# Designs tried in a protein design chat: VH-VL binders against Cell division protein ZapD (zapD). Part 6

Target 1, 262 residues: Cell division protein ZapD (zapD), of Nitrosomonas europaea (q82wr3)
Amino acid sequence: MLYSSNAILLTVICYELPLSERIRMLLRLEDLFDKIDFFSARDTSFEHHAVLVALFEILDVTSRSDLKSDLLQELDKQRTMLEGLRSNPEVSEKALDHILQDIRAAFRGLLDIPGRIGGHLRDDEWLMSVKQRMSIPGAACEFDLPAYHYWLNLAPEIRREDLKDWITPFTPIRSGINIVLNMLRNSGKNCCYTAVQGLFQQAGSEHQAHLLRLHISSEFPCVPEISANKYALNIRFVPWRSDHKTEVYEEDIPFELTFCSL

## First folded at step 1 (VH-VL)

Design p8 (framework fv_spartalizumab)
Fold by ESMFold2-Fast, scan of step 1:
Structure p8 (fold): chain C 262 residues (1-262), chain A 121 residues (1-121), chain B 113 residues (1-113)
Amino acid sequence: as target 1 above (262 residues)
Amino acid sequence: EVQLVQSGAEVKKPGESLRISCKGSGYTFTTYWMHWVRQATGQGLEWMGNIYPSDSYTNFDEKFKNRVTITADKSTSTAYMELSSLRSEDTAVYYCARDLEGWDSYYFDYWGQGTTVTVSS
Amino acid sequence: EIVLTQSPATLSLSPGERATLSCKSSQSVLYSSNNKNYLTWYQQKPGQAPRLLIYWASTRESGVPSRFSGSGSGTDFTFTISSLEAEDAATYYCQQYYTTPYTFGQGTKVEIK
């Protein structure tokens, strides 16, 4: 495929770098839930298969973490912080109440989950057999999973009923993740910078960010390679189709940067 | 015996605010959800929202667009529903209704007697 | 939101007859993890608050006469009065509590001839 400026619609691309394993997990789960929402509303067997792939990945991502406990702790922390803003005349009381209600709804929904996250799927022997076989490359073919092939050939309305039953118990998890990530993304100050000849370097501080967000125009055919720790931030812009990792995009590149923390 | 007693009838003008009370007795007020449901003359039932008095957690129907506020006073075992920016369409009988004990929100086993609200210019 | 559709709008019967009321949900109210249908039936007489009759689609509330019963699963539900009595003249509403906002059907009015 060839690209030319005559056929390209210019957009701003956001790159997010999680600076902790906790935030990396939440971003992965957000992506999986977004895919579930998108594909479950559609009609084809391929799209509903994508929903089950995403659901099974959620089970894998959550199997070794106490995500429920982590989300409960973070939501309670955010609630306490926001309650402290009630006396601030610069803060809208109605907007604050709305956010606090959303936090409480997610918190209580999480408390109501009996047992472990995804227990309703983990206790389903048929779904677990499908999951096990789907984890093997190529194993989703009809000859490997005849009962699953039967399910894929049912009417879309019947498949959607099953999908809703499998998805709905995750609603408090989905809501909690959305609230936490929204708070994280809105926590930092957006600053404008220029990478001189594709390079940007900044000395770090003891202040620790949990997420780094970078915005750049698609008019620059390059991608940021970011290296960050508590001491330094290094951003190197490289041509998006470069096979050689030492190649730098040798132009001055304006971009925006936000350090986000919870 | 379990009873829910609501405040008396209200007559309001468009743009005013409404505040209705619902006093519970004969049970542990803080551990039961309290719901608010309204019914316009000759129409069906419409759920407005609920509150869990123990922690004041609330849910609302989006139709009320942040016009509804539900609160609870644990010391008096009384729930309140406040509806602002009243319109003629808000003319209805307003009910409070109790849910099952515990955090689970389900069905309504006891209802208040209803409060008739008339909004007219 | 979940939409509940009740039929018929009005049912006119004589005492002793069987009344059958329908409630259809726009989506399933069956929760697969506990195998329960999150559906109730209420009775409302003119000038009175609604009264709970049936919960979990088929369980009768304490003190409710045995002539009242509920059945169905998923999206299709039926409420039955096996032998209609004069005091049963009322509007009957189904309600789902599967998800917020909680929603009610438009009601079926049962009239005695």
Scores: ipSAE 0.000, ipTM 0.378, lowest interface PAE 12.5, mean pLDDT 85

Design r1 (framework fv_rolinsatamab)
Fold by ESMFold2-Fast, scan of step 1:
Structure r1 (fold): chain C 262 residues (1-262), chain A 121 residues (1-121), chain B 107 residues (1-107)
Amino acid sequence: as target 1 above (262 residues)
Amino acid sequence: EVQLVQSGAEVKKPGSSVKVSCKASGGTFSSYAMHWVRQAPGQGLEWIGEIIPIFGTANYNQKFKDRATLTVDKSTSTAYMELSSLRSEDTAVYYCARESLYYGSGSFDYWGQGTLVTVSS
Amino acid sequence: DIQMTQSPSSVSASVGDRVTITCKASQSISSYVAWYQQKPGKSPKLLIYDASSLQSGVPSRFSDSGSGTDFTLTISSLQPEDFATYFCQQSYSTPYTFGGGTKVEIK
């Protein structure tokens, strides 16, 4: 799989816990669009196959979603809030205008989408036949999909042309999601804590967060198990190996925590 | 439970304008797009445009873009369609209709009773 | 614009008959079609949306089939209250467009 060793490279790892189904869906869609962007720019048939898998998953995620309405409402709410910040001397007017322009552009783009999200792909009978076959375990073999096999053997430039045509109509949705999630992620203050002997508990007042973000150095070979509700936040750091999931990582662990809200 | 009640029939001269109202009751007015569709006598249905009440944003069929104006008054849960520069071929029953489910679903689950607009010299 | 061609323009039928109405789109609209019933002097009533979803309160004798460009509305056993004009509509893209209508008349 890996072509070079990066196993010893240390970094800060961010763990995000969505506290609502709404934010969970937006994070899933962001991940799918990021993968589409990465793989569509590459050359192999395997990578372009991964793009189609992600596109079909976007269709499934959005098929019963009020995503367009949700994004329009959130963008309008954010626009109103940001316009209220024009009198704040600590806020850059140039930066504020730039964000407002991005919001207006995304809003207009979303309004221009006719019918259901992904209609251009659902209109393509060949793509829908590929999607149907790919939903069957093991049905991605040459003999199952001869026309798809032909497409995978076309030059990378020709496949990218097709991928671009299939991806481009999602641009307003992608932009809207990116704006909303960017604002969400930047809404809170980073606070530094220490988990004593792998445990951190914060009890007391209810929180109104929609997303929790936790940053920890990869030098600590553990992962956070986060449990959050309106009454309490519990974080338990456990060794990253699956066979040690019941054990606490028994060291004092410094980490950062941000409560994010829209 | 959801009901759309439209204003009464109108007779107009060519070149004038008409404004039809559509008052919504039952359900949530701002949660759905409101559409306008007309039907000339003995003819089929023709989509004029939509308005999204929470934003006040209107989208139009290109054929009507220069003459139609869609607005809403959220305080009275009322949608309006104004059509200007009337011609005899604008004689039709004008319907308001609520978009089903969500924005962009493109199907209409509740309809007003219709407003007959007659354009004659 | 997407053109919706509906046939026949009228059909004469008796109570208990199976009636089929066909609708053809000028380009693929996937499954984004809705069907409406309109009685004389009344507004249209939504019967079916998204090519398979029966509207609440609509009798099960109404069904549809099709995808892409060719769609069919079926009334399995015509009842007296079903004599009306039926319209198909593409919900795929704006401007939304309707078929010309099919009048179901008593024989």
Scores: ipSAE 0.000, ipTM 0.390, lowest interface PAE 15.5, mean pLDDT 83

Design r2 (framework fv_rolinsatamab)
Fold by ESMFold2-Fast, scan of step 1:
Structure r2 (fold): chain C 262 residues (1-262), chain A 122 residues (1-122), chain B 107 residues (1-107)
Amino acid sequence: as target 1 above (262 residues)
Amino acid sequence: EVQLVQSGAEVKKPGSSVKVSCKASGYTFTSYWMHWVRQAPGQGLEWIGEIDPSDSYTNYNQKFKDRATLTVDKSTSTAYMELSSLRSEDTAVYYCARDEGLFGELSYFDYWGQGTLVTVSS
Amino acid sequence: DIQMTQSPSSVSASVGDRVTITCKASQGISSWVAWYQQKPGKSPKLLIYAASSLQSGVPSRFSDSGSGTDFTLTISSLQPEDFATYFCQQANSFPYTFGGGTKVEIK
């Protein structure tokens, strides 16, 4: 039995600002799927409840988007761009083949989804009744949902089998989102900057980015407030616990910035 | 089945206020945002604002911000739109319309009330 | 505010005709457009929303295409019940705005 002592916890924190509604939606879905993966592997009823909350939010987020068509179009676009790189002698053919194979697998998986995203859950009358009750604040107590309370008291392994049945049909969507977001995050170059007395301003955007990524050391107890448009980028670092919107963290702050695009 | 039933037609004098009601049935009132949209006779649709019945949070079209007030009564599943300082150009059919209001970012109006004609006469 | 310009303002058509209505946004709205049908004396009805998603119960003869600033609603084979006014709506940003409407009337 080994015990570990606390180490000094200085780390680099990444802040991501989506610059389009499309990317904002994909980031929201990534977060929901990450929570599903984390909590579904755990044992408590509270953790499995969190999985259902996240699944129901996925249904809400996807109900107003042709996500399948959007992902198919983006994956095909990326495939075409990557195939064009085969003629570049500086690009590894083996690495290129691996990513193209992943894209092809995700594309095929998406094509094989019958009907609408989440249709298997939307057609489940019991789950939809649970979702409706859970949408009412404070209305998910034992007396509000006796059948759900019964489910929460089943053994963890039995709950996990049900969760697997509900989660598995989303696998191609999850895979497609992961590929697109990973390509987006890897598309830009890191540049190092210094915010003088907590302020940074840069004129012009040159390229229309879809995602801004900012890296800053946790040694600076502040958060970036980012404002970006086609004319200027403004970053104001504010104390992470601030009583006023106008407060600025008054130190010179080194940070890294990456503009990402698909 | 989902139904939105609005109050009857109103005739108002310039400078007065009107309050239109919209009674919802057939769904959980607090689970869906309610929008208000108007249509002047023979013209297009104009969005006034939205309200979340669960917490009464509102967003308004800036054009109506100073004159429109959206409220709800959860006990009767009824939404209200009050428009003050009425002018002749406010003569229109006023609609309530339901939407899920996903995170306040994307809104589409899936069920509509029958409309309330408000006539502002001199 | 994002302006939605709809064309044509009216079209005369016969049963069985293909009808195309266009909508142009003054700014990019991605795929966040909806289409509504309004019959005389009745409230609007949602037909299509977000990235060409057909509303439940709407016939497959209605379809939408476009992205960015240019959008079209197509009725592949006009039926008697389709004579109505059609409106587009952008859902990209506040305030939500509608097109001026296109009246589809009998020839």
Scores: ipSAE 0.000, ipTM 0.377, lowest interface PAE 16.3, mean pLDDT 84

Design r3 (framework fv_rolinsatamab)
Fold by ESMFold2-Fast, scan of step 1:
Formats: C-alpha cells, sequence, structure tokens
Structure r3 (fold): chain C 262 residues (1-262), chain A 123 residues (1-123), chain B 107 residues (1-107)
C-alpha cells in the first residue's frame, strides 16, 4: 500500500502474465479453487450455486490436459532440484526440509487419486445434467431444474455436506498447484523500469520466463498489456477505461517487473 | 468487424518492383502484427515477414530480407509490402494477414486475412 | 528452419466420414501450432490455434491432438462445406512455416 502527500491511499497492483499454457491453466485453477473456498463456507443457495459453477468450470479447464501427470512430474522435478541444495551452506536446512515435506505430501496425495481428476463429478449423472442445463443462459430457474431447486432449498449444513464430498477429492490437486505456483512466484528477481510515454520494449532480448509479475502504483489509471516471445518483450500501458485497444496512456510510468521460472 | 482490403492485381517485368497495399477497416490498427504470406499457383503458403506498427518492428524470412520491405501508414491504417528484383518465381497471390492483438497473446496465428493480390512476373 | 510435414497430401472422403490429417514438426514446437482451412479461390481461414483452442465460430467437429512434434487435426463427421485444403503452421520460431497442405476431396 502507498500514500500520497494529500493522504490519498494508493495501492500497488500486481499483474501476472503466464508465458506458457501450463502456467496459464494453473493460474485459472488457482482462481477457481479460491472461489470454491470462499463460497462453500457461506450459507445462501446463491453462494452454493457459485461453488457448483466453479466446480463445473474446473472440469472444462482440465478436459484437454493430463493435469495429474503434469503436477506429479513438476513436483518430482522440484524435489530433485531442492535436494541438490542440501550442500549449500547459505540455504536454510529447516526451510528446505519443510518445503520438501510439503512436496512429498502433495505428490503422495496425487498418486492416491484414482483415474483422472474430477472423475467423481463426471460419473455423477445428476450433476452432469445440472452442468449441461447451466451452460444455457437463463436456463437454471426452478421450472428448468426441479431436483436442483429442491437441493437449493435444503438447509445450508446439508448442502455443505454435499459440497464437501464434491470438493474434497480435489485437495491434492489444490495443494500441488499451490506449491508449484508458490515456487514459481518466489523464483525471480525484481527489476525497476520506466515505460516512456506508456511503452516499454526490450528489443533483441530472448526471455525464458514462465511467468511475468508486474507491479504498478494505482495512481496511474492504466493497465499493462504484456506480450513476450522468444525474441522480444513488449509492454503497453492502456487507460483502464478504453474504447480502443491501441490507445496508449501517454505518460512516463515507473513499474517493477519480475521474471519467474521453474 | 475488421476487414483487410488489398490492392488490385499487377503484372510486372523481371527486375522491377511491386508494392502491394493492405488497408484495415472497421477496427484498431497499431497493436496488431501485420503479416505477409504468398502462395504460388497451386502451391502452399510461404511466410514473407511481419511488421508491428506501434513499434515499427519488422521480422523477415531470410529468403526475402534483401528484397522485401514492410512499411505502414498509421494515418490511413494501411500496411505495404514492397518486393524488388522480381523473378518469374515470384508469381503468386500475396496475402496480408493479421494475428491477434500482439499484447494479448504474443503469438502469430492469423485470424483475419486480406482477399489476396495476384502478382504476375512475365517478360 | 522448422519443416512442417503434412500427411496425406490428399484424401478422398464422403459426407459423414471421420477425417484425420497429421502434421510433424522437424523439432519441438511445444503447442505453437495453428490449423487453417482454404477453399478454392478464397483466403485461408483460422480453425485452431495453440494446438487445442478452437477459433470462435468454428464447429466442434474440428479438433486436434498432440504436442511437441506430432499434431493431428480430426474432422469427426465430414460435412459438404468441409471439402477444402488444410494447412498446419508453426509459430514457435522465425521464419514462420506452413505444412504442404492436405486436400480433402469428394470420394
Amino acid sequence: as target 1 above (262 residues)
Amino acid sequence: EVQLVQSGAEVKKPGSSVKVSCKASGGTFSSYAMHWVRQAPGQGLEWIGEIIPIFGTTNYNQKFKDRATLTVDKSTSTAYMELSSLRSEDTAVYYCARGPDYFSGGYDAFDIWGQGTLVTVSS
Amino acid sequence: DIQMTQSPSSVSASVGDRVTITCKASQDISSYVAWYQQKPGKSPKLLIYAASSLQSGVPSRFSDSGSGTDFTLTISSLQPEDFATYFCQQYDSYPLTFGGGTKVEIK
């Protein structure tokens, strides 16, 4: 958080850009699990409906990937790398042991999942029928889904029992994602830059980051649009209310950039 | 709705130059990479190069770098490809094509294409 | 340059058939591959990008599988409007390169 000379509270905003489809999927899943945790703890039928929407979205996000296999491979890779750090006297042995134990617990939990992730929901014919109807805008009213309407009118504690049964099998996936993303976010060096007249380009530079993290003060009413490929990094700051994508926020903008890799 | 409209067919003699235009209409111009791709009659697609108008940055296929020049006129939302030292092998339909907004994806898949310009090189 | 090899160069099929087209990159391109459809006398049309993402408005009968060096475009139930030439394209490295094309023609 930042303060101006007139006691106007300013916030530092972090923007994250995934540079691979794998990291993009992990960030999408993290967001969905955060929403599930938030809404499942609450009492209204609307909030529990939001949990099912998020669960169904997880099924859609994961339908084209072998997430379990991917997480197992990444966790094993990270374990091997971290074990190699035991000989470094500048690395905390206690912190290293802690993260290694978290990795082993997540790895074991993933191995214990039978089949593909979300199979317990995909095998539930009633939930799949609810999911299919919910894909049609405005089609989840009482007269569209009478059995679902019955469920929404059950006491909150009864709905939470069902939600717990539907959510709990995802716990190892959630843990694995959290560990991988935490390591990724902590891997990079912060650098300070200035975008001249809203534009920043590193021409002729190749970047091998998997995630870019950009910090900017909210005093600048703009958002970063970041493009990176094997040849260049380009950042364009655009007014947060813009009628045109090509519109540039024409001021010099200080920001921080962190290149993160696994 | 964005459209790319290209200039008309041209007939050129060997050793001359041709300049093809591609006008974007209906949308934004500067942040979208404009690509040039050619197709000889009955053959496949061959990438010539790209230009990113907002930065003026160009990338060329090495096969064409000494003969092709990509430029833009932002005031008219028009991209140009000039190809010099023409040979009979340069006879082809030349397309301009747009990728997604450079800043939103950073990748070069072409979602909008011009109608093509036939360039015939004959003596 | 990365060479994109498509097979077959042509295939004869009937409406309702499942059609499979393969594309092999000479080196690892991760998921940076796109697929295009070109009808006679027309510009190419983007079908799929990033190996798995359907372009808006493209029918669900078009799908793809693969990563690294081997990619497959599948048309699950061929329609009359699907008779065309199909091209794969890599965008991992410059220069961008296309496959030789596969003509899907009436049996």
Scores: ipSAE 0.000, ipTM 0.433, lowest interface PAE 14.6, mean pLDDT 83

Design r4 (framework fv_rolinsatamab)
Fold by ESMFold2-Fast, scan of step 1:
Structure r4 (fold): chain C 262 residues (1-262), chain A 119 residues (1-119), chain B 107 residues (1-107)
Amino acid sequence: as target 1 above (262 residues)
Amino acid sequence: EVQLVQSGAEVKKPGSSVKVSCKASGYTFTSYYMHWVRQAPGQGLEWIGEINPSGGSTNYNQKFKDRATLTVDKSTSTAYMELSSLRSEDTAVYYCARDSYGLEFYDYWGQGTLVTVSS
Amino acid sequence: DIQMTQSPSSVSASVGDRVTITCKASQSISSWVAWYQQKPGKSPKLLIYAASSLESGVPSRFSDSGSGTDFTLTISSLQPEDFATYFCQQYNSYPYTFGGGTKVEIK
């Protein structure tokens, strides 16, 4: 039904391009935490397996970064900026106090994490053995991991309690990421443009942006290929299902761009 | 009306321990961090540590980490500061103080508890 | 630890005078400074936080200026109830530290 023109639902699709490795990591972690939240609330062994896969990916994504220090520094910076708004009569004091409270809770929770992020999982020898075996496609079969197979056959409530114990220590990290990304996404102004015959080029303005957001109507069956540096932004719209990946979508395409920065 | 009411003055011998209480009222106890600060006679203020009443997590000034223990009783909305291995230099007024907005400044203070360490 | 140095240690002033108290941090604390007033035998009372935000119920004659390492508390027109000891506090990093205090005495 998806492919029938009579069944197509028109919506606006948002594409996000991180312009720094720091922001790319935060977006990846956001996606992983969203999947954890979705699958951990469900009942099947397959869904709870997906939670562990996502948890192990979080450990891998964070293994070479000081995410805790990065989030603490960014939250402190945002706190400073927001406190500066208290004297502005156009800013709601209640809304400002609410976001400052959220920043406080995340900041304090991050400080309370002993040692390295995910240490509670890294100290669990059984979980680390499961992670190692799962690094090989198909290695989570019953004959490869009998103890894991036993866990997957426990009642959903028992598995969910274990998942809760493994997930809950990440709450300050999750909260910090959400605050930082929400501030980032709301930092820029939406500007309307038109890609002439599927092509858009603009000089400059990307030097200080950390995230580029592009909104396009689903009525245009194409995807943006974005290339950006401090000198130029190039967007090339290509058919989403094309026999030739080098072809441009040959229509004038209205879209919105937001350059976001912290 | 927000109030923090502390326990009465204590006289302790060197080497003993003291436990000071701080009973909170007029707000949701678990929504605000509680800090402990001391003031030696005629001197300035010194931060001891903080506790989150919701989860019980604590952060201490390294100077006091081996001797200070911060706890809470959520059922009575009461915070406690215990200081062990007392020395004459620990003679001070000890304050509990409520964290405002979680930004480590203190909008409400207890009345103070004088702890005197003498033989 | 961040050392907070207050000056002067005491000042004698008359009602109506402008009083200035300075606080210097040993390293940058951005805007994370609060100011407290303490009267003899009483607990400290919050006056100003985040280097410029006046606490609810505190008179407008109290103000702060500065950022980074140098901060100043100003009382624009001293009143009888303002004779007290004033302390600055940094809350930029653990451990949170206070200045030595400035006693404002009647002349």
Scores: ipSAE 0.000, ipTM 0.390, lowest interface PAE 15.0, mean pLDDT 83

Design r5 (framework fv_rolinsatamab)
Fold by ESMFold2-Fast, scan of step 1:
Structure r5 (fold): chain C 262 residues (1-262), chain A 120 residues (1-120), chain B 107 residues (1-107)
Amino acid sequence: as target 1 above (262 residues)
Amino acid sequence: EVQLVQSGAEVKKPGSSVKVSCKASGYTFTDYYMHWVRQAPGQGLEWIGEINPSGGSTNYNQKFKDRATLTVDKSTSTAYMELSSLRSEDTAVYYCARDWTVETYYFDYWGQGTLVTVSS
Amino acid sequence: DIQMTQSPSSVSASVGDRVTITCKASQGISSYVAWYQQKPGKSPKLLIYSASSLQSGVPSRFSDSGSGTDFTLTISSLQPEDFATYFCQQGYSTPYTFGGGTKVEIK
């Protein structure tokens, strides 16, 4: 995006790289649910259209997986691991009890989901017709979908009531994803490193993680390109506006790296 | 030692209500869900519903939703099941059971059972 | 509702025998099954739940297996105190439902 302002803001930017397909899916779903929460609370037809786009993407992402079963299994696994920590004198019993309570609540909510995730939307013939047309580039204009155009012209309060009905059944899924990802993000220790002339390389078993988190100051106008396998981790910092694959940001770059595991 | 102690046997007339109690001891009452399950003579086990003692939230088997009411008294660590509009087919042993809340809904400790007989 | 179909309804066995009880769910329930023992005039007792987790105080001769829709409870070497009725239960979805029971009789 182009700005009319030349103001410089210093922040820390977090980059997350999922190292498994399961975590990649959870991160994608988290982003979609965050988008739904943000836009559903607003008033314009464009913003409510964005909510339906995100809801339809959730249906597509979840159509090829048993997300309910996967979340139940992961929460159950984490509970077993956390119970093992009761014998560890360095672990806070109060903090452990809070986490276990959150896991139990999320597990219960997931068990209570009737049928297939998103089934309430898949059973709605009108919504499925809208989804079908939206899958064709440029084919969701007013003359393509007159009933949808009518819906977009309803008062925001009326549209929000419909959105609430479509969104609410996903609440246990959103809760489960949030708990799992929060536990994952808090599982590792931050370590400080320096990329010499934009390059960082590390060998060893530290790569046996499910998520890598990288923190870098926005002062450095570059983006990390991360390549990881069981033998090596390679990070190349490249200028954020670069079309050349081998170009590196030629400066020593301090950054923080966290290896996260469930 | 975890114990669930239920109230004694009841004989009720058709159309009346019964209220069975279950007093818990040996654990933190509000940390575990309490379930109610019945067993008619010579028949299998049938789940009635559950209650969270911490917040009082309930969930019922649809078959009993209109007649069963589950409550708790945190000060006495006691759970209650009230069943209204009794019929002869409600004659059964009623159990309270603690939820194994760690992974899923399994019943790790059970009360001794309360026989409810519905006869005129 | 998820139906749990249990077989056999009864079995006669001698001390030392291996006894196998099966349970079939009407839909997939992952590994969320529990097994209970009920002796005459007593309340049910939890034996084993989910993924072969044995309840404390239960002898190691009790084990379970299965996932999805087909589950088994095995008693590897039957003892006199194992005379009882055994029930499976799904913990996957409300209402929680039980199998019809299997009566194990010492012959």
Scores: ipSAE 0.000, ipTM 0.408, lowest interface PAE 15.6, mean pLDDT 82

Design r6 (framework fv_rolinsatamab)
Fold by ESMFold2-Fast, scan of step 1:
Structure r6 (fold): chain C 262 residues (1-262), chain A 122 residues (1-122), chain B 107 residues (1-107)
Amino acid sequence: as target 1 above (262 residues)
Amino acid sequence: EVQLVQSGAEVKKPGSSVKVSCKASGYSFTSYWMHWVRQAPGQGLEWIGEIDPSDSYTNYNQKFKDRATLTVDKSTSTAYMELSSLRSEDTAVYYCARHEYVEGSTYYFDYWGQGTLVTVSS
Amino acid sequence: DIQMTQSPSSVSASVGDRVTITCKASQDISNYVAWYQQKPGKSPKLLIYAASSLQSGVPSRFSDSGSGTDFTLTISSLQPEDFATYFCQQSYSTPWTFGGGTKVEIK
């Protein structure tokens, strides 16, 4: 009997660990915007409901942050660094101009946002009433939210017009996050390591990483549990399904690490 | 002609509050943000906060967040700044100023009111 | 907060002189600076905003330069109506902050 499923299903899985609260927020926002893009393009009331859930989560994630200021500072820093590369003959002139245009567009868009992120949603009394009710478990039923139920029964085209109005003001934030995270992920050098009997330890203050990226083959049915401080990195590979919470995956595991910084 | 006309000078006791008005004319009131900036005698300019007249959204300088309240009345095209718990160091000329929103532009103040002198003394 | 340090605090000049006023930001603000003129007893008036854009009605003798942390306002051939106090403002991040002002007075 020949089973080819292993050859088809073998992939490399990337695990990302943010090493700062700033990067953790950007990763959470990226995920939420990805969901918004996916579900807003579709037709069902369930999918458009998922868009509002994600929009409300963006409001919660950003409620105690100065995200606009943080993105502006980072984009300007990156612009300055990249403009310094114009004199380097080994750098593509067209690729550099393209990235600089994207940075300038995102930066200007962010400057044009008056006040707080998502203010247009926070000041919409109806949307805020929907958000408040949806925070109660089981409270999204028809009899709990009749006006929202009416909206969900409108034609998909009408709902998409409303969603577009609610989503579009976030475009500069979305663009800024994408640029910053793309630059972060493309920084650093990819290095190969082996976890001996499921364990890997590295000591020293040789890196100032903001994001750690770990690549491992799906051949190994385990997940990395990563703990890091400014002096030490500890990775413990544990079976993805375990009857004993403290067990390590007792094999030598080859994996790749990239320490990413801005 | 764009004009911002502010209310007259005020003399207040420590611990009281003051409410300054700024009446706009010559433009679409809800299309531009209104800012409040003060200038103490012999000192520089200090930003207090901003308000979007279209939805009354406000953003404050943290130094003033607990004491300043910005409001607007769309029917009269008037913006208001109320400052509570007044101290002698709040003695200053208070200005309203318009932010000219231009796509891709930065924050700057293109038109200013004439200023309202607020004196805090016993 | 971004601190804007302006120098000199005052300058004495004669009609026809070239006057330069400097402004230093406590951090990189790219080219996001605006300049204002304030005459005694009057409100500030916008002169120049980001990207060296002259406000409508402002004479061409006013110009600015600089990027990053160091900025300069230049008045070529000072006129009688130019005797005033000048302020810089960073337009990079809230809270919006101003320089301490430079008084241009008759020599």
Scores: ipSAE 0.000, ipTM 0.379, lowest interface PAE 20.0, mean pLDDT 83

